# Ledger of designs, part 24: VH-VL binders against o27280

Target 1, 266 residues: o27280
Amino acid sequence: MDSMNVPEVLEIKRIVEESESVKTFIFSWDFRREVRPGQFVMVWDFRDEKPMSVSLIDPVRSEIGISIRRVGEFTDRVHGLSEGDLLGIRGPYGRGFELMGRDILLVGGGIGMAPLAALADEATARGMRVDALVAARTADELLFLDRLEAAGVNISTCTDDGSCGFKGFAHERLLTLEENHDMAAVCGPEPMMFQVMRILDERDVPAQLSLERYMKCAVGICGQCCLDDTGFRVCAEGPVFWSQELSRVREFGRYRRDPAGRRVPW
Below, E stands for the ipSAE of ESMFold2; O stands for the ipSAE of OpenDDE; V2 stands for 0.75 times the mean of E and O plus 0.25 times the DockQ between their complexes.

## First folded at step 12 (VH-VL; framework fv_marstacimab)

Design v5 (at its last look DockQ between E and O 0.06; V2 from the best seeds 0.00; counts 0 for: pae E 11.4 > 2, placed apart)
Fold by ESMFold2, look of step 12:
Structure v5 (fold): chain C 266 residues (1-266), chain A 121 residues (1-121), chain B 112 residues (1-112)
Amino acid sequence: as target 1 above (266 residues)
Amino acid sequence: EVQLLESGGGLVQPGGSLRLSCAASGFTFSNYAMSWVRQAPGKGLEWVSAISGSGKSTYYADSVKGRFTISRDNSKNTLYLQMNSLRAEDTAVYYCARGSRFEWLGYFDYWGQGTMVTVSS
Amino acid sequence: QSVLTQPPSVSGAPGQRVTISCTGSSSNIGAGYDVHWYQQLPGTAPKLLIYGNSNRPSGVPDRFSGSKSGTSASLAITGLQAEDEADYYCQSYDSSLRGYVVFGGGTKLTVL
């Protein structure tokens, strides 16, 4: 049995309040198990487990950070925990982002900025120029702005209500931004990612997108995270895909699946 | 109360140099992009340069690129504009303007009183 | 030379409505960039009047309003008052200038 397939019970070392609805939980981590931006872990609260993106990867301090948005019963319970409390972590799983070139665009919506914050740290450490388009419903939900600024990231923002930056959707803001990037990384609501992908494809910017699908086993044997048209398993072949891979997927941008695997509208 | 106070203007001959300063108070200076905007006598507003909150990204209008250098010292809450190779057309009031938090493409919500630069023989 | 075009002057009597236009192109306002407006009283620095096309900062009377449509924006002033006599500038960004800041040429409002 691979150690990444069995939960390790870890103590919460620190909790960072990112917004009213998002907290980052930081754990000590043995980096003999490598972690890449875009990979995910399964978080176990001793009653249920959910996939969460890694938002902080710090081999120097031997720390990993997991950002969690409060959206239901599981995340309510996790948000009620304190430093010193325990969580089970298994992973990491999935394919992470691949960096190339000298100039990267990050496009994140809501909690989708979590894996992109980790990628921004790696990109800036490599000396890349990093532009980030950070999207949310309101200014208070724009995530990681202080961290991105401290890293030297050039930030653009958009909010649905116009409370910060461009009023509107990320893809609308993207049309007003510099077109010349060596690559892009995108994570957020699937309708946003679809629209952003189409713009980036037209501009000939190589793009990687991180998908969220319901996951049960995290190693690809249960089929709960499958994409309809390809047989791709988000937990095994993704969650990060190149835009070319996703262009062949009929369901991308059209619908999602509930925990029972049923199609539901976006 | 947000305050921006420019200084360093004056009379200079063509080809000369000046360094403008803008002292900021009443806000967390390092969180905001800053710009210089100028206005020639009797004319409209012209954006000159911008710098990100961290100071890592700088931007220049084509009319000043290569001659002007924007910088900031976040420990002193001060924005600077080093102006070299000055020309008569650089004669203007120079305003220090605060950009939106975290995004340089926003609007300018606070302006200083300006400092006059005159380039004349 | 400004990429955003404003009329050089506008006038109105007290109590009237006046409109100041800001005409851009597909590379600025038409590309989705917001339009912001500034009021400059004689001998003073500009002050923010409208941001994000239509939002008023605290302290700006609701008789000032802004709008954007297509490649143009408008500032409307109702109930015109003597103290509204000033220069007004629109501001946006232009993708053909690598997303740099552009100002309109300014409009002098005269209250008759």
Scores: ipSAE 0.006, ipTM 0.502, lowest interface PAE 11.4, mean pLDDT 85
Fold by OpenDDE, look of step 12:
Structure v5 (fold): chain C 266 residues (1-266), chain A 121 residues (1-121), chain B 112 residues (1-112)
Amino acid sequence: as target 1 above (266 residues)
Amino acid sequence: EVQLLESGGGLVQPGGSLRLSCAASGFTFSNYAMSWVRQAPGKGLEWVSAISGSGKSTYYADSVKGRFTISRDNSKNTLYLQMNSLRAEDTAVYYCARGSRFEWLGYFDYWGQGTMVTVSS
Amino acid sequence: QSVLTQPPSVSGAPGQRVTISCTGSSSNIGAGYDVHWYQQLPGTAPKLLIYGNSNRPSGVPDRFSGSKSGTSASLAITGLQAEDEADYYCQSYDSSLRGYVVFGGGTKLTVL
């Protein structure tokens, strides 16, 4: 096995509280190991292991950031950690985003903004014009706004309850935004991504979407993240897919597999 | 420097037609939604119509829907407003306005000087 | 009867602070749509004064400020100057009208 598949025990350098439920854990990183926006790492707390998106890539500071939403026992334990504590990190894994063109649209929902925030940093560093639609249920759940703004990203927000920005869903807000982008990157709840993808297709905007599936091995062996009909493994062929690829995936936006392999509707 | 120059205004009889043009320069025209906003003499501003940067999406105020057609030629950096079945209440200065880049139905950051349309018998 | 309601006129002496209100509803300002403000000097085209509720374009003095709360917005002008005499319009978006751009009725500001 490649040494990259053995968790490296890293010290939490910093913790950024992004929201009530989301924290970004920052680690020192050896950039001899390349990492791209859209890729994920497996985080090991010495009891369990979970895939997490890379949300910060800082070659200048030699740091990466992993944003974790508190959603269960594992994440509860991780959220209880402090700076100086240790975590196991292995990776990165998966296919990341590709950047093309001059103008890019980012559409993110909730924690889905994590990989997009990293992409935004790269895109702006390359001199691209970045527009971002940031969606959440409530204002308190909007992520990375200050960070995006500081990077020069044009931000549009929407919330389900209207507590910030447009009142409504991302796909609804998207209809009121400019149509001309060279490409789009999308990450969030699959129902959101599905609707957003449809709009982008109608607009002839090439789109990449990052899927979230239950991943166990991260190396394409266990098959837990295999997508129906296509045989795509989210951990190997993804998690970033082009819209053309996802159009072939019947389950996209409709259902997912739970840890037991059962179909669970969104 | 961003410039918008309206033309095509004039005197027309009720029921007549008129075509307004707006020549744009100083920016990538196709990247911006454009709108027409009018102002009757001594009255306030009224949004008339908007078109997306690509030209694929158009919107109209109810007061002009079915009578006015907004279009654009991105190769010529020109915005158009075809006005048919003109009414006296259409008398106004018509402004060409550039929409915000991202939120294309947002704000108008640049305005032309306007062209006067007078509908009178 | 504009969708957004402004006072027809306001006045102030040089150096004073004046405010212009813009009252909307749950389908526009209250729906989370941003409010923008325009200044129109006599005989001229409108000029963007405030965008995104509180942002000033380049060239707009900081004595102009915008705010939004609930279903209403407000334009504040401090240190009123003679050159500020103009018509002021608020603008937003209304979702109930199939996505119309809406303007206030305008406010004539007189500097005494």
Scores: ipSAE 0.372, ipTM 0.754, lowest interface PAE 1.5, mean pLDDT 93
ESMFold2 (binder alone), look of step 12: mean pLDDT 92; pTM 0.944

Design v6 (at its last look DockQ between E and O 0.01; V2 from the best seeds 0.00; counts 0 for: pae E 19.7 > 2, placed apart)
Fold by OpenDDE, look of step 12:
Structure v6 (fold): chain C 266 residues (1-266), chain A 121 residues (1-121), chain B 112 residues (1-112)
Amino acid sequence: as target 1 above (266 residues)
Amino acid sequence: EVQLLESGGGLVQPGGSLRLSCAASGFTFSSYAMSWVRQAPGKGLEWVSAISGSGSSTYYADSVKGRFTISRDNSKNTLYLQMNSLRAEDTAVYYCARGSRWELLGYFDYWGQGTMVTVSS
Amino acid sequence: QSVLTQPPSVSGAPGQRVTISCTGSSSNIGAGYDVHWYQQLPGTAPKLLIYRNSNRPSGVPDRFSGSKSGTSASLAITGLQAEDEADYYCQSYDSSLRGYVVFGGGTKLTVL
């Protein structure tokens, strides 16, 4: 293992409260170590380690941001931290998003907007036109709206309960929108991504999708994040996949492996 | 500045034909869906037809389906409405309207001043 | 007759608050489609007033506000002014009509 695989102990520079359940932790970053939207880091709280998407890449401020949703014991502990506290960060890992064309569509659900927010910043900085469909269960769970708007992103929202924007799911809203994008990037609940991918395929829009799987080593060794049939390791060959790649993955949109390696439905 | 200018309106007999044009400027024309909306004298607004930015998709109200054809020339930044088999009830001011960004059938953020079409014997 | 139902007229005195309702159904507003509002001054083309339920385009005063709930939407005008006298139309999308843009019948607002 090279030095990249050893966690660097970093001070939490700033914490942004994105929602009731999501916080972005900002760290100073040495950009001699390249990081791309769609890549993830392993976050170590000196007890446990979890993969987290990079949601902010700011070369000007020499900062990165990691958005973490409160969903369990590890994230509960992390959410209890304050500015100035320490975390171990190793990475980045995985394949990030590739940008192509002039017009890009982002489709994100919940915390899935984290990597897409970083991608939006890059895309807009490159002068691309960015449309973002931001989905959540409720209005208060919609993430990064102000940030996206400030970046010049054209935002469409949808919520399950209709508390903001279109009432319904992302794929339903997508059907009512123009189909003139050069590429799409998708991240969110896998059932959402599955439906969105189908629509994009029908529209002949090249799409990249970021998968979430249980990852332990992040370096392609342990096999915990291996996808059935293909042998793709989400941490190594992913987490960003082209739709053509995912079309070969039988489990996509259907089931995942839990920490014990058992198949569990979405 | 976004500008939409309708032309081609006039008096026509029932069963006749008329072609409306809308010249667009001040924006990337091909990036926006365009619509025709009409308003009969003293009446409300009625959506007539829409066309996607690329022109690949067209939509029509039932009242005009089979008689009207919407088209566009993106190289000329012009929207068209070919109206055939015109009826008295087609008498209205016809507005060219720009659709909302990204949406096929969203809201209309810019409107022309309209052109009057009168169908009368 | 219109897919979206508006009161034919409303009136108010200067400075008052008036509300214009737009009643739809489960196939349009109730289906989650956004509601938009237009102002049409006498002898002029319609102007976008409110988009996506509650957003104001640039140049529209904050005394105009929109809301949506259930199968209905509402346009509220506070601090009513003489120049607000106009026709107001709500607009949405109806999925039952093979995807039609639908307008309300319009409401004539008179400032007393």
Scores: ipSAE 0.217, ipTM 0.722, lowest interface PAE 1.9, mean pLDDT 93
Fold by ESMFold2, look of step 12:
Formats: structure tokens, C-alpha cells, sequence
Structure v6 (fold): chain C 266 residues (1-266), chain A 121 residues (1-121), chain B 112 residues (1-112)
């Protein structure tokens, strides 16, 4: 039996600076504990514990990578660490992406490209054709472009300020892209995902979307990660959902919840 | 230019011990994971053990776990396999193989010529 | 031991094309792990022939090619030459409790 509910203290093996605000922390990992793209881990810095998506899954090197954007006290402390420093890791948790067909579209916004980069590696390893729409506010925030290119992914970009690629939002760029995909995988800011989901639904493209919600236990017991009206728990039944599952979720795209559980507009 | 030279093979009795060595040259030894892979006479390849470049992580096939110990001395560019409680099924040519940079498990891009271990009464 | 299944033998005449299969399962190739191939000439150590499904190391002729689909992989050899007579092994990784690195059982290629 595995013991994933207790943090294991692991040494940071390498740190990759992906951008000014994003670093990838790489750890040795025993792949008897299987990890799938779209699953998450709880990262413990000996003061706080936060959910983070896995961005690199490398059984060959026995490594996983966790990409973390600097946004507050916890992530500031983690960004201050060096190779050889320790972090607690428990997991993996949640339902990951399921690949189907031969042609996949990835749509990622900001740090949302992290789990999609892991999925791209798996999809290309299976021989799928992979198109990726990588979105950010500015060119310097477009993540994983070199890695995706090296994997043979066909990249389209958009930036809010037009500094790279299409100027505008991901859903606007999507309207100009090829419609012939067997499936799509989407991760990023929830307003972006909602707009992208509407377009994919109109095109009859099966889509999986990765949601972020507040998490505490990560095993579905505490109820902190539940979606309104469905009882779905992001940590157990998600974080990856099919678009059909999300069509019944009234909160999706309309509001989010803060750490205190209050509804907050997007 | 990369060279891997195994030594230490020979004839041993069941239950005996033997230590294999692999001398490495032509690359930065400490940056690469290393493996032992064996091949019984007339049989295929079987992975035995791996060790990370730093030596901090080790892995073993179930068939040898608890009996074999992999180690390395990065100051001498040498990989070792300590083989205890030897059994007849351990009879094989043992190859030293270079793995991926800073990691345990990958493809093996360079192999030594092997050293024969025979476990027989 | 025989986690990856290869045909025990394959033969072809000089100039022909031959294909060697490597069949795995959902815990190895089907889990998305890469497949690597090794050539072992008679009386010699294995040599890396194909890595990460389809890449050739420097010095390997382009008549050797690899591919992967589903739970299986294939090594193709075109323009078969007498010096290609060897044993060929596929290798991947297995997420099961029995170990990480797995080899196929090997395929003896005979050049007629």
C-alpha cells in the first residue's frame, strides 16, 4: 500500500527559471507511485502547505517537476530556496487528463501551461499530433515554448499586449485556428477556460478542463474543494473534468471562492 | 572516447561473494547514472541495479535486492557491485552501462565488454 | 523477465526490409514510456541503436528506424546487410512493483 497522505521530505534536485515569476522545482521520484498529467501534489515548506500541479513527469530520470508562480508569502519563500534545500511533498492526488484520438489541442493560460506541458510530453510520446495555444499577458510570461518546440508541438501564441503572436485573448485566437481535433485540454484563468469551453462545445470537440479550488485535505474528506450544486470535489473527482461534467456546474466561470470559502467574482 | 572496463568476475561457490568493478574514462563520471546489466549464457539482457551520479539514490531488481549492493567512488571514476549470497541463477556476463545525466533510469548509451561470473559447485 | 515480448527470430535477404516488434502492456509502453533498442553482434556487448522511440545516435545508419504506437514498438531495418546479423533487444520502463528497467526477450536476426 502507498502512504501518499503523509508528506515525504524531499531534496530539491534542480531549479529551472521559466520566467521572472515562475520556477520549476525538480525532485527525485519513485515511479512506483504513478503520476499522471493533471494530477497535483501538496507542497509543504514546514509552515504552510499548498497544492501545485506537476509539470514534468520523467520516469527515465526518475524525476518530477513542480512549476510555481510567485504570488504571495508561501511562494515567495519557496522561490527563495536553492538546490539541496528540502520540501515536503504528499500525493499525487486527483484525476488527471485522459488522452484520446490522434490530434489534441492544448490551450494554456499563464501557469496553466504547467500541467499541459506534462500532457504534451505524454501525447507526443504516444505519437499524437499536438497543437498548443499558449497565452499570457506579455511575451516574457509565455511558458515552456522551447520545451514544447523540442517535443514537436505546433505552437500558436497570444498575448494581451500583443508583444508576441496574436494580440488578444486565447478564445479570440482559438476562433482563427483549425477545428479538426479529436480532443482538447484546457488550463488557465477560469474566465479564459469558460470562453474556450463555449467555443469547443460549439465545435463538438471533446474537452477536459483543469480547475483550481481551495484545498486542505486533498483526499476529499474536508469539503473545502467542492463545486456548487454538484458535490464534485476538485481534489477527488477533479481537478480535471470533461466539459460535459462542467456544463452542470453553475459556479464555473461566474465566481470563485477565497481561502475562507467566500464567493468572489472573477 | 567513453570507455567502461569491467573486472572482478570469476568462479565462486553458491553462497559466496564477489565484487565487480567498472573503471570509467572519457566523460564526467559523477554527472551520470550508472547501471549493471547481466546476461545469462544463452539468455537475454536483465537489468540488475542502478545508482545516481552522486550516489545518493540506488535501485535494484527484485531478484538481487538485499543480496547485491551497488556503489561508486567518484574520486576514482569507479562503479562497484558487491554480490553476496550468490546463487546459480546469478551466473551471467555482467555489463557496466552508462545511464542518463544525473539520473538513474534511462537508455544506456555506452556499455563495457562485460565480466563473467560463474556460480557453480 | 519477459515483460516485453519480441519474436525469437527474424530473417531476411540482403537488401530487404525487416521489422522486429516489441509488445508491452499498460504498465510500460502503454503508460507512455519510451522504447530504446540495442544491437548485440555475436560475441560482443550491446550497443545503443535507437533511443526515445525513433532517434538514432551519431554513427547509426538511417536504414535503422524505430516507431511506437499504443503498447507496442517496432524496429525497422531497410537495405539489410550481412553485418546486421545480430540479436536485437528493446527496452522500456515498467511502473509495477517488480522493477524499473525492462528488456525484451531479444530477437535473433539472420541474414540469408
Amino acid sequence: as target 1 above (266 residues)
Amino acid sequence: EVQLLESGGGLVQPGGSLRLSCAASGFTFSSYAMSWVRQAPGKGLEWVSAISGSGSSTYYADSVKGRFTISRDNSKNTLYLQMNSLRAEDTAVYYCARGSRWELLGYFDYWGQGTMVTVSS
Amino acid sequence: QSVLTQPPSVSGAPGQRVTISCTGSSSNIGAGYDVHWYQQLPGTAPKLLIYRNSNRPSGVPDRFSGSKSGTSASLAITGLQAEDEADYYCQSYDSSLRGYVVFGGGTKLTVL
Scores: ipSAE 0.000, ipTM 0.393, lowest interface PAE 19.7, mean pLDDT 84
ESMFold2 (binder alone), look of step 12: mean pLDDT 92; pTM 0.948

## First folded at step 13 (VH-VL; framework fv_marstacimab)

Design w1 (at its last look DockQ between E and O 0.04; V2 from the best seeds 0.00; counts 0 for: pae E 15.6 > 2, placed apart)
Fold by ESMFold2, look of step 13:
Structure w1 (fold): chain C 266 residues (1-266), chain A 121 residues (1-121), chain B 112 residues (1-112)
Amino acid sequence: as target 1 above (266 residues)
Amino acid sequence: EVQLLESGGGLVQPGGSLRLSCAASGFTFSNYAMSWVRQAPGKGLEWVSAISGSGKSTYYADSVKGRFTISRDNSKNTLYLQMNSLRAEDTAVYYCARGSRFEWLGYFDYWGQGTMVTVSS
Amino acid sequence: QSVLTQPPSVSGAPGQRVTISCTGSSSNIGAGYDVHWYQQLPGTAPKLLIYRNSNRPSGVPDRFSGSKSGTSASLAITGLQAEDEADYYCQSYDSSLRGYVVFGGGTKLTVL
């Protein structure tokens, strides 16, 4: 029986190249350790350890998938690995998404689509209607489109450069979409999430937002996952929050924190 | 049936201390954020403090920050409010209120009957 | 002054309709926060009457209804009854107060 709080060294079973900058690493997983969409794991490359969202939860194949964007030294090293190579995994941790109602809207920007892809699979399995707004800078960075379509998700796209779908930002596209959803789930760049949250709150659509930037520490000790206004510890009480919880947080969408904890503009 | 029962109110002098308790039953206590709300005689409702279901996060109105401490013991299904450095303006009936699970603070769907705190020389 | 403004009192005869307003600002109701309503009968604790703008808990008669528009919310009571004589409070959240809970000042309803 595997321990949740001790890194388990697992073999990379498959690697899926989702884009030039994003890969999904698939591992065999013992589902006696339950995993829910929106939870995260700590990925250990034997030098450093980072939180990553789960993008695939497949109990039938006994597989879990973790999507990782190349953004720095740690992720560069992980992207250099091959099938059969080893990574340490501990978890899952955090509060996952909760499903409600019949009709759900997913709004994902870039790698933020990873936890939403897992949620889409669960929602469609429950017989919910799923609409997804998938956003990226350019068409080649739109993630999981084939997978979402195969699951029966109704997809809308937007790109900053207009190379696929609506030209512009996700919140601008959202203003032109149907307003008939029972809930929404949102994950992506914090400025996008802030603007999307305001629109959804105005429409009285209950929304859950995943604060990926605050998944730096699994237990809240590092202090870099704290929300300034409320004292929330994202790694302890999130990463998924209801929009009402986040609307109490003045810093959300206003600024970010660098690794030293200083306020810097978005 | 959800029940909330406050106790521990009474008469105290300015600068004194008092600890309020709220005994909860009929629901899974640790799954809900809890709040204290007060009402001065003849006045309206004022939110005082809240605590998350796990007890890890606490929140305070500006009027009580640094003087009041909210806590909970999930093994005893009990919410507490430690009130220090009491002032005459803290005189009120103090209510225990349950928040909604789907919204962190939510609306307050169940209230206790309240306990009276009087701060007077 | 209360962040949410309610009239101090309203009155009506049995069988009539009364409306209680709850006026906020761009930092609370206007920012999209939900409004909830509570009834406080004389000598008793508050009781949830309306949640999330317009939803009625089990046991609350359908003659109570709520709505929200712009920066304001409204509680309507039709078919006024003697037992409706109570204080009524609206409640929301305010971003200028770090997203914390705010109550209206309360409205005393008198049934004539």
Scores: ipSAE 0.006, ipTM 0.402, lowest interface PAE 15.6, mean pLDDT 84
Fold by OpenDDE, look of step 13:
Structure w1 (fold): chain C 266 residues (1-266), chain A 121 residues (1-121), chain B 112 residues (1-112)
Amino acid sequence: as target 1 above (266 residues)
Amino acid sequence: EVQLLESGGGLVQPGGSLRLSCAASGFTFSNYAMSWVRQAPGKGLEWVSAISGSGKSTYYADSVKGRFTISRDNSKNTLYLQMNSLRAEDTAVYYCARGSRFEWLGYFDYWGQGTMVTVSS
Amino acid sequence: QSVLTQPPSVSGAPGQRVTISCTGSSSNIGAGYDVHWYQQLPGTAPKLLIYRNSNRPSGVPDRFSGSKSGTSASLAITGLQAEDEADYYCQSYDSSLRGYVVFGGGTKLTVL
C-alpha cells in the first residue's frame, strides 16, 4: 500500500499523437499492479504532479497508455518530452468502471474519451456490443476513432460545428439514438455529462460517469476533491460514480472548486 | 389495486434450475423497475436482482451473478427470474417487489406474498 | 454481517415509544442515500412503512416516523400497540457494493 504512493520513474516507450492537443504516452507496466479503466494515475514530471486517466491497458504487451491534453504549464512540459524521457507515475487510484450486460453505450467528450477508450477495449474483449457516441467541438478534436473502429465499436460522432457527424451536443445526439443498452459509461465536460445523465435516467439506463476535480493527494486525505454535499472524494470514491450517486451531489453539473477551493460555475 | 403474485417455487436439487414468475396487475407495468428480494428461513431480507421498466437494464447481487437471470415481458405484465446452478444457500422465500416509479434502485412500495424455493438433496 | 446494522430486538409496553436504529456508513446512508423502512408481520410479506427517510405511505399511522442523520437512520414508534409486533427492516443503497440495494439485518419488535 505504501509502495503504490511512491512514484515509479518510468521511461516513455512511445508517444502517439492523437490530435493537435492530445498525446498518448505509453509506458511499460507491471500488471501485478492491476489497473482498471476509469482509474487514474498521478503523473510527476519532477516539478509538478497531475492526475491523468489511463487510456490504454494492454496486458499482452505489458503496457499502459496515458492520454494527456495540452491545457497548461504542466501539460506543456509533458508534451515537450520525447520517447526515452522519464516521468514519475504513481497509482492507479480511484474507482474504475464496471461493465454490465451485453450492450454498452459510451458517451465521451473531448479528452473524456480517454478512459472510455480503455473501457471499450475491455468490453469488446469480453464480447460485448459497444456503441460509442464521440463528441468534440470540431472534427479534428474527435479522439480514438480509428482505435475504436478497429476494436469493432459502432461509432456515432457529433461536433459543435457540424464538421463531423451530428451537428450539436452529445445529449442532443443521444436523444435520437435508440434505447437499447444495458449500461452507459460517460466522460467529458461536466455540463455534457449532466445532460446525458438526465436522459439516461429517463430511459432507465444505468450509467457510470467519470468526474474531474482538482486533486492533490489522490488518496482521500487532503479533501480538495470533495463534492458538495455528500463529502465524496473524487479520488477515493470516484472518479467513476453511478448516476444514483451523482444525483445526491449538489455541485454536479453546476459548479466545481478551483485550486484555491473557490466555487466556480461551469 | 396493485397486485403482485409470485409462482414457480418448489423443491429442487442442488445444481438444478428453477424459473420464478411474478404476475403484476393494477398498474402500468412497464413504467416500473421490478426487483426480486429473497428471505432465507429465519433470516433477513436480501436483494437479489432488479430490472428496468423497459427490461433493457438488469442488475444482480454478487451472490447470484452468473447464475440468475432476471427478465420481463411487459406484454404479459410478468416478471421472471431464471435460477440456474442453485445452491442450498439459495433456499428462501422469493418476493417480487415493485420499485419506485421512474427510479432506479429506490424503494419497494409493493410486494408479493412470495414463493418458497427450497434447494435440497 | 449486514451492511446496515440494526439491533436484533427491541421491546416496549403498549403506549410506549420505541426507537429502532439503522447504522450505515459513508458509502450508503452517509453518502446521502435515502433510507426506507419496512414492516414485516409474522408470516407475511414486507410492507413499506417509511420511504425516503421520513415519508409515510397511505395507511401508515402517524405514530410511525423516520429520520436520518449522518450515517444513521431511525424509526420511531409512538403509542406502541400490540399489532406493531413485527420485524422491521431498513433499506438503502450502497455505492461501495457496486450500487446494490442493501437491507439492515432486521429488528424484532416485541410488545410486552
Scores: ipSAE 0.016, ipTM 0.506, lowest interface PAE 7.9, mean pLDDT 92
ESMFold2 (binder alone), look of step 13: mean pLDDT 92; pTM 0.946

